# Designs tried in a protein design chat: miniprotein binders against UPF0696 protein C11orf68 (C11orf68). Part 14

Target 1, 235 residues: UPF0696 protein C11orf68 (C11orf68), of Homo sapiens (Human) (q9h3h3)
Amino acid sequence: EDGFTAEHLAAEAMAADMDPWLVFDARTTPATELDAWLAKYPPSQVTRYGDPGSPNSEPVGWIAVYGQGYSPNSGDVQGLQAAWEALQTSGRPITPGTLRQLAITHHVLSGKWLMHLAPGFKLDHAWAGIARAVVEGQLQVAKVSPRAKEGGRQVICVYTDDFTDRLGVLEADSAIRAAGIKCLLTYKPDVYTYLGIYRANRWHLCPTLYESRFQLGGSARGSRVLDRANNVELT
Short names: E, the ipSAE of ESMFold2; O, the ipSAE of OpenDDE; V2, 0.75 times the mean of E and O plus 0.25 times the DockQ between their complexes.

## First folded at step 10 (miniprotein)

Design g6 (from m37 with E26K; at its last look DockQ between E and O 0.76; V2 from the best seeds 0.71)
Fold by OpenDDE base, look of step 10:
Structure g6 (fold): chain B 235 residues (1-235), chain A 92 residues (1-92)
Amino acid sequence: as target 1 above (235 residues)
Amino acid sequence: SVTIRVEIRKGDRTYRFYWVVESPEKLRRFIELILEWLRYLGVDEVTVEVKADSPEEAREIAEILRELFKELGFKDVTIRVEGDKVEVTGTL
């Protein structure tokens, strides 16, 4: 039963990507309108299917904020997938290093910090903090899932341009922490998503590269970041 | 393992989805789920490309896909089998 959960989540994510998005684009909309937009579309109230009484009458796949420097670049995803299939056919060993090299070769370098929060004020407040950080240029792009019918946890995704740039990944963690977010964060490269690599895959690949835990007091970053591949603290 | 590529046309937009399943049984269930979502989304055209482990498995998958496309009300269903690869296209 646990195996088919990944397929359900993948199909749901596909559908969410294809449904309409509620977007605040800082490239075309004044930053002064952000607060009104956040008040109009709090993610805890925006419903996936546009339920009666929700702020949205139509289905919403994602709520997103684009920063001034946002440029959508997914790289050569098709070439990546072809190379991945060829690698599987070759019988060569597959390692996290192999995937890193494939990602670099095909310029599929995007990744994201993920946080899961229950619907409500804490989620809306976290999202408002992230959205402001994006509009202020501390982050490039973020999205949050709308409220599901079951009232399950919503996910905030904060993207970075290059999962191989450790400094950039850590800077995004710092910006998220500066926005007042104290929950657990996990970092996942998009290459794993594009290749259908999920938990408990046959290659024993972990799609989570980093984990960030909030730290009270002494660190300038307000978090401890663990490299999960090497089991080393980076901060 | 079976590789699945889905190309989806909705209006002027094309979407691509990629997945890997471990068995033909998981494939059936997964494609069913995908096609149900695509029907909900009101897509114009769907192409499913599957790479099987053998030409025999590809033929089996081709029949599974034919049935699923028909059951879900897709029109203009075309199926191509080339070695270990299957391509199915349909419209809504």
Scores: ipSAE 0.695, ipTM 0.901, lowest interface PAE 0.7, mean pLDDT 90
Fold by ESMFold2, look of step 10:
Structure g6 (fold): chain B 235 residues (1-235), chain A 92 residues (1-92)
Amino acid sequence: as target 1 above (235 residues)
Amino acid sequence: SVTIRVEIRKGDRTYRFYWVVESPEKLRRFIELILEWLRYLGVDEVTVEVKADSPEEAREIAEILRELFKELGFKDVTIRVEGDKVEVTGTL
C-alpha cells in the first residue's frame, strides 16, 4: 500500500511520459503496416523498462496510435493554472461548474476514456481493436501502458477533443464498443490532471466525469453512460 | 497546500509538470521521487518551483530542495527565494 500512494503514481506517470514511446502514426505511416506493428508490439509483451526477452530492449513509456486527423493541442495550461490559483484565494465557491468554465475559458478541453485490463490476450485484442478504430478514423488518438510488473493491470486511454461536447464523447464510447470492448469505461477530463486534482480532494470534486457500462439483452443493446457530476444518464 | 512546478530539459525536448501537495511532510518525499526518476531518465536540466503558503515556509522548502538536489548528485545548483516562492535549478 505504501508503494502505491498518489505521489508514487504521479511520479511514475511523469516518468512514463518522458521515456520513449512506441508510436504508429497514421499521418506518416500507411495503414497496411498496422497489423505487422501490432503483432510486433503487443502491449502485454512490451516491457516498461526494456527486457532482452521482450520486443523492446529499451524502456518504453507508452504505446500509441495517432489517427490521420490527430492534431495535438493542450490549450492554455499555464493560464488555466494561474486562474485556478487566483480562484482559490477569491473566496468564490469551487464546484464542477467552476472547473468546467475554467477549462472552457483556457481551451483545456481534452479528456479520455480509460479502461484497465490484465496483461494477456484480452488486453492485446482490445488494444488492436482500438488501434484499428484510430487508423480507420473512428477515434483520433489512443495509448496503452506497457507491462511494468507481473499481475499488474494496464490502461488503455482513448482521447477526445472536448469533454463538454457530450455527443463527441458518446461517439467515442460507441466506437470503443464497436471494437468489441465490453468492460467498464471511465472518462476523465484533462483539466483535473493539469490542476493536480485527484479523488480525495478538499473540494469534493470527482475527476471521473462519465462512466460507461456495456449492456446486453433487455430492451436496449449498447452503452449506458452516466454523467457522474449531475447524476444523469446520457443514454 | 503547496504548488509544485517542474520544468525538465532532455535533449531537444522540454517537459512541464504541475502538482499540488497537501502537506510539507509529503512534499519532501514527492520531490525525492520526482528527482530520482529524473536521474534515472538521464535528463539534462531540472527546475523545481514551489509556491508555499508563506515566505517562512518557502525558506524551509528551499533548504529541503537544496538537500535533495545535493543528495541526488545534481550539479550547478542555483536556488532563488522570492517571497513565498522558491526555485531550484540543477543539471546532471
Scores: ipSAE 0.706, ipTM 0.909, lowest interface PAE 0.9, mean pLDDT 88
ESMFold2 (binder alone), look of step 10: mean pLDDT 82; pTM 0.814

## First folded at step 11 (miniprotein)

Design k1 (from e1 with V48I V50I I61F; at its last look DockQ between E and O 0.76; V2 from the best seeds 0.73)
Fold by OpenDDE base, look of step 11:
Structure k1 (fold): chain B 235 residues (1-235), chain A 92 residues (1-92)
Amino acid sequence: as target 1 above (235 residues)
Amino acid sequence: SVTIRVEIRKGDRTYYFYWVVESPEKLRRFIELILEWLRYLGVDEVTIEIKADSPEEAREFAEILRELFKELGFKDVTIRVEGDKVEVTGTL
């Protein structure tokens, strides 16, 4: 690894956000059409660049499902970035608490549960479960990355409105687990993405706030959620 | 570390991208990569703002940006240097 992997992934993510999305919007489309849409666009077969024989002829950045209560609000991302630059210039210590306060001040509160799955039936089944949970109102919005040429892992992102609302974050974990998802989940606030804070950053900030591990025979939630910043179990 | 802010106009939509690079060499390579993706995406206008560590470094980045925008076929390239900040705008 030439130490430029983070930059490649960031540029690729930027491009994916700007390419066309395949969207099922439950606000405008009947829930009864979801199964047909899922069958038409299984994420393991939808290709990033619209390869011949794929369900998509054109490039697809993301496959997404919007719930009935979904309202896109990113907050004041520009103000957040300006405040972040000012903070860096000030030489003040930068902590997870500092980023939390910046996020609150600028209303950039969205975050997401992330899961990484290999292409195939397990991914498509996981996505179908998540998509159904979104359409049924248990989750607000989710997206999945299309299949890359190299056949690498695909990511499912399940969003919450407020990463500072521990209850809402835990409720989303519970809904994901109820959808039959048993893999490791990591929770990342979008503020870290908007500020270019990734793994191995110079501030030693962990962009993953929570980790959820599936637990057999455990609590009604079926998972253990760890606060990584404080090293405390929340469940 | 150098902060990169990219404002992208594509049709009626504006996108924002933000990154931090640790070295000038990484900055050049990263801007090149971003501009290649933006060409692929068929964007209308790109603005890149860089905050450098010095006015001298800002001028160096201004020349790098000028070269990259020109090499990648951007038109109407404008460059502004204000202290430690560089702003470059171009169209496709």
Scores: ipSAE 0.710, ipTM 0.909, lowest interface PAE 0.7, mean pLDDT 90
Fold by ESMFold2, look of step 11:
Structure k1 (fold): chain B 235 residues (1-235), chain A 92 residues (1-92)
Amino acid sequence: as target 1 above (235 residues)
Amino acid sequence: SVTIRVEIRKGDRTYYFYWVVESPEKLRRFIELILEWLRYLGVDEVTIEIKADSPEEAREFAEILRELFKELGFKDVTIRVEGDKVEVTGTL
């Protein structure tokens, strides 16, 4: 209860965005340097504030890998936010459809697959697999949180450029699974993040659009993906 | 609900954040946490815009923000209240 309020988490997220990031940028760095970089900065050892014994001497907000084709464009976030405010005063019903249309209108289409893992070998292995997939071009951009002082899970975010492109989102899920990741994945469009819409929101909007579970049955393998916004199974 | 928009200048970078706070009772603590972080981060300039539920509430928030900016060492504090919106800018 103490130090875990939504207010504390939101302020800490802001601080992490603004602190320095450790970035492997395939657009400017040869792919052959990736493995050395991963060995130097395993996310289970990179500390948020540069604790003694850490590989980083300065604070680190995020550890990120940018793919060779990554072209950052968050869209018209400020226009999105203004339109959102206007919509709230309009008296129109607020639904997932209205959020989707706002995102389309303002070109705020990015989203991310999320996974939460405890610090340690499994986290570092998962991150390394994701980072390689990004540098090899199967994924475009990913980031992982550093280790906080207190124990707790860390998060890997794997971005896609258009949450309305269902096939593209599912292909990113497949690329994550091909990297050997078997844990639960959840997908959140960035529009919810930019509008500050959390799970316990007054509009009952569900910020998680998809949920992916790795399934191994008999001779079959594949993800079971649930569309949480429409409550339908895709596979 | 209360909407909070923050523009931050740090070096050659500008950052934008946007939040919706369902409980206005939590607003003071939330802004305090944000400003504490921004002072720790050593930002150059902060503008906070709050859209309150009423003009009366906006005026209350204006005074709260003035106190917080001053207490946390921000300088050159300017405050504008326009209807149900309040905007406070300060520098470190």
Scores: ipSAE 0.719, ipTM 0.910, lowest interface PAE 0.9, mean pLDDT 88
ESMFold2 (binder alone), look of step 11: mean pLDDT 83; pTM 0.822

Design k2 (from e1 with V50I R66I V81F; at its last look DockQ between E and O 0.77; V2 from the best seeds 0.00; counts 0 for: SAP 71.786 > 70)
Fold by OpenDDE base, look of step 11:
Structure k2 (fold): chain B 235 residues (1-235), chain A 92 residues (1-92)
Amino acid sequence: as target 1 above (235 residues)
Amino acid sequence: SVTIRVEIRKGDRTYYFYWVVESPEKLRRFIELILEWLRYLGVDEVTVEIKADSPEEAREIAEILIELFKELGFKDVTIRFEGDKVEVTGTL
């Protein structure tokens, strides 16, 4: 892996967040319009840069669905970053517990379930299931990356309000599984993103707190959720 | 390690980006990449704040930043120093 891959992905993510989003907002748009919107903007066909013949003529950073209960609250991200800089300067040990405490102190508690899917029918079907679950109030908000030029995997992000609320994280996993999604899910708090903490960081912090694996014929939840920090199954 | 904070103004919106770079060589390349994306996005103003390990390193980083801002076509490039911190601002 090119030793600069994390930096490329971070810069691309920044650019995607700043480009226009295709949004279905269930607070302002009737739920009955969702199917037509999904048909108009299938994520496997929506292109990052608005290629000729794509559903979008202009660049699209993300395709998103907002639920009726969605309220954007990022907390005190600036205060979090300042406290993180001070912590690094202090030479104090940095642990997952330290980051959790920083997140709580600054109210930066959002996190997301992540799934990576190849472009095509399976992705569009998975996205449609998630979008419906958001509009029906089973999930708060979700987004999917548009198709890249190289045809790489697209990511669906399903958010939860509090990564420290294990029940809320598990409920979101259950809703994703109920939508028919069977792939591997990983849960990442946004605090790790805001602090530039990625894989192979110098503090050996794992930015993925939870992993969900689909289980056939198992528990009522249809998945096994692993706490990666403690190596404990939560389900 | 060098901490990078980028404040980006685009119209009426302000965006913030935060990163940590482990090496000076990666820093130059990463700032170049960020500024190229910001130019593509057509932003109005960019502020890059860098916290270095020393005031001397901050000065070296500042020279690199000013060069990159100018090379990429930023205007009204300004620099501020506060100990181990450097701030560079430019407009597009």
Scores: ipSAE 0.681, ipTM 0.900, lowest interface PAE 0.7, mean pLDDT 89
Fold by ESMFold2, look of step 11:
Structure k2 (fold): chain B 235 residues (1-235), chain A 92 residues (1-92)
Amino acid sequence: as target 1 above (235 residues)
Amino acid sequence: SVTIRVEIRKGDRTYYFYWVVESPEKLRRFIELILEWLRYLGVDEVTVEIKADSPEEAREIAEILIELFKELGFKDVTIRFEGDKVEVTGTL
């Protein structure tokens, strides 16, 4: 209990979304500039609030890389939220299937693979690999949090455009592994974020849909992927 | 529980956030944290919409929102009711 309640964390996440981002946009920036950009802005050295000794003197909410084919499309988020409110007053059961159908109906289908790493060379190396995969077209878009606290872990988010397309989600996992990343990955559909549904929610919904574990000598992808909702292996 | 919708204008950008809060004590604290951050971020306009369980509860929540907006320095505070929803708008 050191003042980082769920309310505090949610408000800080809002602030990070609204602060300036450091973006490498492959749609407008030549791929040959990527390595210099990565060297200038390693996520373990970019600070959340802009320390004078860091690469950034101003606050940074996120560091992001947009691929050549990135086409921003959040879907009908406002309609999703309105339908969610109506559903809550309807008396009908709220289940993972209910959330999936709402997401489909309103075309809010994006999601993300997440990994949590301590600041340092491992984090910077993982991010560089992900960023290159995005610019080379194996992944669509990714972001990484800046360093906010000494010893605190940072997060890399790798987005996919349709959480219901299991093959597309597994392809993104494979691309992450091909970049040399061996840590645990968890997958969260964006519908849970847009509806404010977190781990300790009243409906006992699990926002983590998939879990990926690296396995030496396993599948051709190098991963073992579990559907957390159904306890079913996908690989 | 109550549903919180926040619309924020900062320069040419508009941001939308959506949350669900279980209790009135957590609601006041959460809105206070949100508005403190928005003041620090230097936003131009904030609209907070709360969907309550009843129109009476919405009016009670409105008093809390107005107090917080004023305490945190928001100007031109306006309020609008739509049944069990209350919407409070303020500028910085």
Scores: ipSAE 0.705, ipTM 0.908, lowest interface PAE 1.0, mean pLDDT 88
ESMFold2 (binder alone), look of step 11: mean pLDDT 82; pTM 0.812

Design y1 (at its last look DockQ between E and O 0.78; V2 from the best seeds 0.00; counts 0 for: pTM E .730 < .8, other shape alone 9.765 > 2.5, unsure alone 65.24 < 70, SAP 74.952 > 70)
Fold by OpenDDE base, look of step 11:
Structure y1 (fold): chain B 235 residues (1-235), chain A 115 residues (1-115)
Amino acid sequence: as target 1 above (235 residues)
Amino acid sequence: SVTIRVEIRKGDRTYYFYWVVESPEKLRRFIELILEWLRYLGVDEVVVEVKADSPEEAREIAEILRELFKELGFKDVVIRVEGDKVLVIGVLGDSPEEALRRAEEIARRIEEELK
C-alpha cells in the first residue's frame, strides 16, 4: 500500500468538488421530472471525466439532489481552522469532545451518512431511492460520486444539518433504510474533513461517529446504529 | 507535522483545502499532486499557507514551494516567510507583471486580515 494513499484521495476529492456537478434541485425543478433526470444520469454510467459514450460530455465531480428545505451553510470554516491550529500549538489534549466543541463554536455542524457501492444496477437503484427521499422531503440533500475510469466503488453521501443532533442523524438513517438500502452506513461529520482528519491520523481520532447495520425483523428502524466513540448501541 | 491550507480561486468561486503532513518531503509530494489537479482544473489563483514546526523548516518549505510553482509554470510567485509560517501565492495572469500585481494585492489583503 502506497503510504501516500490518503493524500491521493484527498486531492482527488478536492478536484471533484471543484469540477461541475450534475444537480437536480427540487426547489426549482418539479418533482415529476426526477424520474427522467435519474434515467438520463444514472450514476453508474456518468463518468468522472466525460468519456465518449457517457451521458456527460464534460467532467463531473458529483451528482447531487437538493431537497425543498436545503439551505447550504458550512459555518465558519476559516475560524474553525484557525482555532484548530491554535489548539495544536497549545499542546492540549485533542479528543472527539474537543472537535465537537470546536464544531459547535464555529457552527460547522453538517455531517453525512456514507455508503460505498460497486457500479451497476444496485448503485443506480440505491441512488434513485435516496433521490426520491430527498425530493419527498425525508432527506435534505444527497450526492453520489460518478464512475471512475479505474472503476471501483462509488460513494453516496446523505447529509444531515447537525451531527450533534442524534435524533436527526437517526432519522436520516431510518429514511435511508426506508428507501431500501441494506448496506453498511458510516456517519462522518464534515468538521473532520475541513480539518484534514482522516483514517490513521496522528491524534488517533476516528472520523466516523456512527455505524449503521441493516437488521431484519428487529428494530422498527430496520437498522442497528452504533455510537463508535462510546461503543454504545443507540437503537 | 506541517499544516497546509490552500485557498483556490476558480472564476468567481473560492475553495478551501486543509491538510496535515508529517514531513517536508511529504509536503512536497502533496503539493505537487495538488498543483497537478489545479492545472487540470484551470485554476487562476492559488494561495498556500504552511505552518511548519520551526523557522528553519519554514525556510526549507518556502524554497521547495518556490521551485514547485516555477516548474508548474506560474508566471509569478509571491513568497513570505514569517517565523514558522510560509505564505505562497501563485497567479496565472496574462503577463508576469499582471500576475505579480495580483499576487501582491492578495498578499496585502491577507496581511491586513491577520492584523
Scores: ipSAE 0.546, ipTM 0.805, lowest interface PAE 0.9, mean pLDDT 88
Fold by ESMFold2, look of step 11:
Structure y1 (fold): chain B 235 residues (1-235), chain A 115 residues (1-115)
Amino acid sequence: as target 1 above (235 residues)
Amino acid sequence: SVTIRVEIRKGDRTYYFYWVVESPEKLRRFIELILEWLRYLGVDEVVVEVKADSPEEAREIAEILRELFKELGFKDVVIRVEGDKVLVIGVLGDSPEEALRRAEEIARRIEEELK
């Protein structure tokens, strides 16, 4: 991996967070309007900077759907960061267990399933399925990146509220699969993002906690889910 | 390692970011990327707080940040170094004097909260 690529991605993520978002908010918008909104703003056509021919004339950082029960709560992020800094200067070992405990102590428990798809029908169809699952209440919140000028893969993020609740994370995986999604999914707790811990970190921590692979002959859930930290299959 | 905390105001919204960078060399390039994006985004104020591994490293970082803020067109910049910490505040105000006063006020508030 290229260390400079990580810095590029982090800076681009900051910019996307700060540009305007296209949001369908089920808390304030009737569910009957969802299909029209999806048709107007397919993620393969919404451009990052509002190019000619795009449905959007202005920059878009993210396209998002908020479910009826969505209640934003990031927890005690500042306390988490302070405790993390103290731990680093203490010289004590840093392990996945210490990150988990910090997250629990400071109530920074959210995480997300990620999928990467090329622009086109498969991306737009997958997003539509996820958005419907959010509005129908099977999932709480999701977002998808807009189309970049270079036309690379786009990402759909499906959030869960507690990465330590293994059953809840698996239920979200099941809801994603029920929406017809068959691609590889990876799960990342937000604690790693808030602490600036990426793939090529000095502690060799793995920010990907779970992988989900769709299998036709798998368990009743239709997924094979691997715990990356323990190399244990959960399904 | 060097930790970076950035607080950004754009209109009625405030954004908070936190990163860890391995070295002062990587820090310079990373801050260049961030500031180029912030110029594109048209932000109102930027607060950068860096925690270095030593006071000597903090002084090096402060000079890097001073140069980058000036090079990228941020004016009315406040820079403070205390021990292993660096605080840089850049604001866009109604006048250069008012922008500087706002930056000084922000700096004192942050320094008091850390004590």
Scores: ipSAE 0.592, ipTM 0.786, lowest interface PAE 1.5, mean pLDDT 84
ESMFold2 (binder alone), look of step 11: mean pLDDT 65; pTM 0.610

Design y2 (at its last look DockQ between E and O 0.01; V2 from the best seeds 0.00; counts 0 for: repeat 5 V from 46, pae E 8.5 > 1.5, pTM E .646 < .8, other shape alone 10.706 > 2.5, unsure alone 67.537 < 70, SAP 74.094 > 70, placed apart)
Fold by ESMFold2, look of step 11:
Structure y2 (fold): chain B 235 residues (1-235), chain A 115 residues (1-115)
Amino acid sequence: as target 1 above (235 residues)
Amino acid sequence: SVTIRVEIRKGDRTYYFYWVVESPEKLRRFIELILEWLRYLGVDEVVVVVKADSPEEAREIAEILRELFKELGFKDVTIRVEGDKVLVIGVLGDSPEKALEYAEEIARRIERELE
């Protein structure tokens, strides 16, 4: 049972990763072109498979913005996956601490803040704010899913370099809030994605490390961040 | 409203935090709490950049920040006002050593005060 849900999610993720991406790369594209690009490719109108009337005629897996300081580094994913297989056959317990150590050992440290929004103005507005924050240097890289044929919520992913660097994770949360985002955010380390560990997994692991809620007690507009593993507020 | 960017340096890294504060009168307590938090975390240098709604408001905020940084005992404080923006640079000094002994109490204090 657990394998069915995880395998389906993994297959959909691989298909999106393999299809073309629509990318605004601030490292090679002037910032003054961003507004025109955003107007051409709003995520609520870019379709997954190129529906008639959409801005894209071909499949699009993701819409992405790379910041001026973006330096791609996925780490040793193949070594991570091999060590994961060995761990599963070793009889050693599989815990969040074990996964953290695997991620550190193999330098697979990236993670992402996630938000889920319905297609429409609010999604496009949120994406535009995030994209501007990336180009202005407050965030490093973000992506948003295109509109699926069946509709439903879309996801914006805002990446950070190191899920073990709590200041860096909180820094990204702060930048997201400053861009006007008020919805619930959840933070997931990429190690869980690369190992195919989703919400309903056989090890009962929780891939969500942090949860961020808007409106900090009325003293200042920001967020309250909960460490899900320890049930402790960080802000 | 007042938008705030706080830039902090810890080792070789610089971090950027962003907030919106409803009014300049609430800014003092908010920044004080953040600075206590940053001292607990052992950061080296803090830069506060504030964007006001007008140049007049920016000058008012600059006076608030000047008083705050003096009261908190920052070294080498520099304050600049340009149009609707205020820049404050402060060095926190060398003495976070006591935080190691009381780290749990300091962390809980900061958490509760930021609610």
Scores: ipSAE 0.013, ipTM 0.441, lowest interface PAE 8.5, mean pLDDT 77
Fold by OpenDDE base, look of step 11:
Structure y2 (fold): chain B 235 residues (1-235), chain A 115 residues (1-115)
Amino acid sequence: as target 1 above (235 residues)
Amino acid sequence: SVTIRVEIRKGDRTYYFYWVVESPEKLRRFIELILEWLRYLGVDEVVVVVKADSPEEAREIAEILRELFKELGFKDVTIRVEGDKVLVIGVLGDSPEKALEYAEEIARRIERELE
């Protein structure tokens, strides 16, 4: 619906990952400095390529916040990819279960809740809420895309360590909702990204495992989480 | 379909990406665009692994990639064909400064070529 194909988004994500990041690291920076950092680098104003008048003069791939407990571990991505190639060659059926097993075997277990928001106050406010939740230890790590020249939607990614840990995924959803986020959330394992499994892939795999919809007056979590693979509500 | 694995080195970091392309013809165009884009992004080294449908197709792809890497100004290009797989390693010398507008255009072009 954003007018971009999955391939375009993948290419842009690749470019963003390689460019410098603006990072608030709670492990090395006092939490009291977060507000000043947020004010200095509001996502709606930080530009992808460092446009004149933006807070950044250089290209920025992502704006990120690292929590106290954050430890980067991507697992064995190379081994995962090799195994994926072998699997494709074997002609064996490829299912979400197959991908799950590959991910487990190679310890590529990270995943993220995704939300897409238009540039502006709502985005900046949402990001501030998420950043606080990260610094306060309710979430481990989050990142937000900078403003693109075309003014398209920006994405906030909130990571969890293990997409196979349903409770952890749900806890992150709850923390996001507690931060005041009401938009649609989708959860995507990183393994799907590393294997190039996007929308409308030849294996008919859904790249998102979960969907979270905000619910007024409902469950204590304030959201309904759907397991998309099984079409079952988890909350 | 052709599977493309790209390993990108920029400074001390290596990034890994996968794409699936429907045909060798689309593969050529895709690789051309992505390598051009990567050059403007200041990538130092690119490793491309392509899985073809046959060894014969792999050889054809290898020749295409050889020409493309050369045309794009890659140095020390190594190409290996192993069965239905092609490995290409290219090293960029002095990378041009990032051309933002061009990079965005290339990204849009990549999208169009993959449609």
Scores: ipSAE 0.030, ipTM 0.463, lowest interface PAE 3.2, mean pLDDT 80
ESMFold2 (binder alone), look of step 11: mean pLDDT 68; pTM 0.635

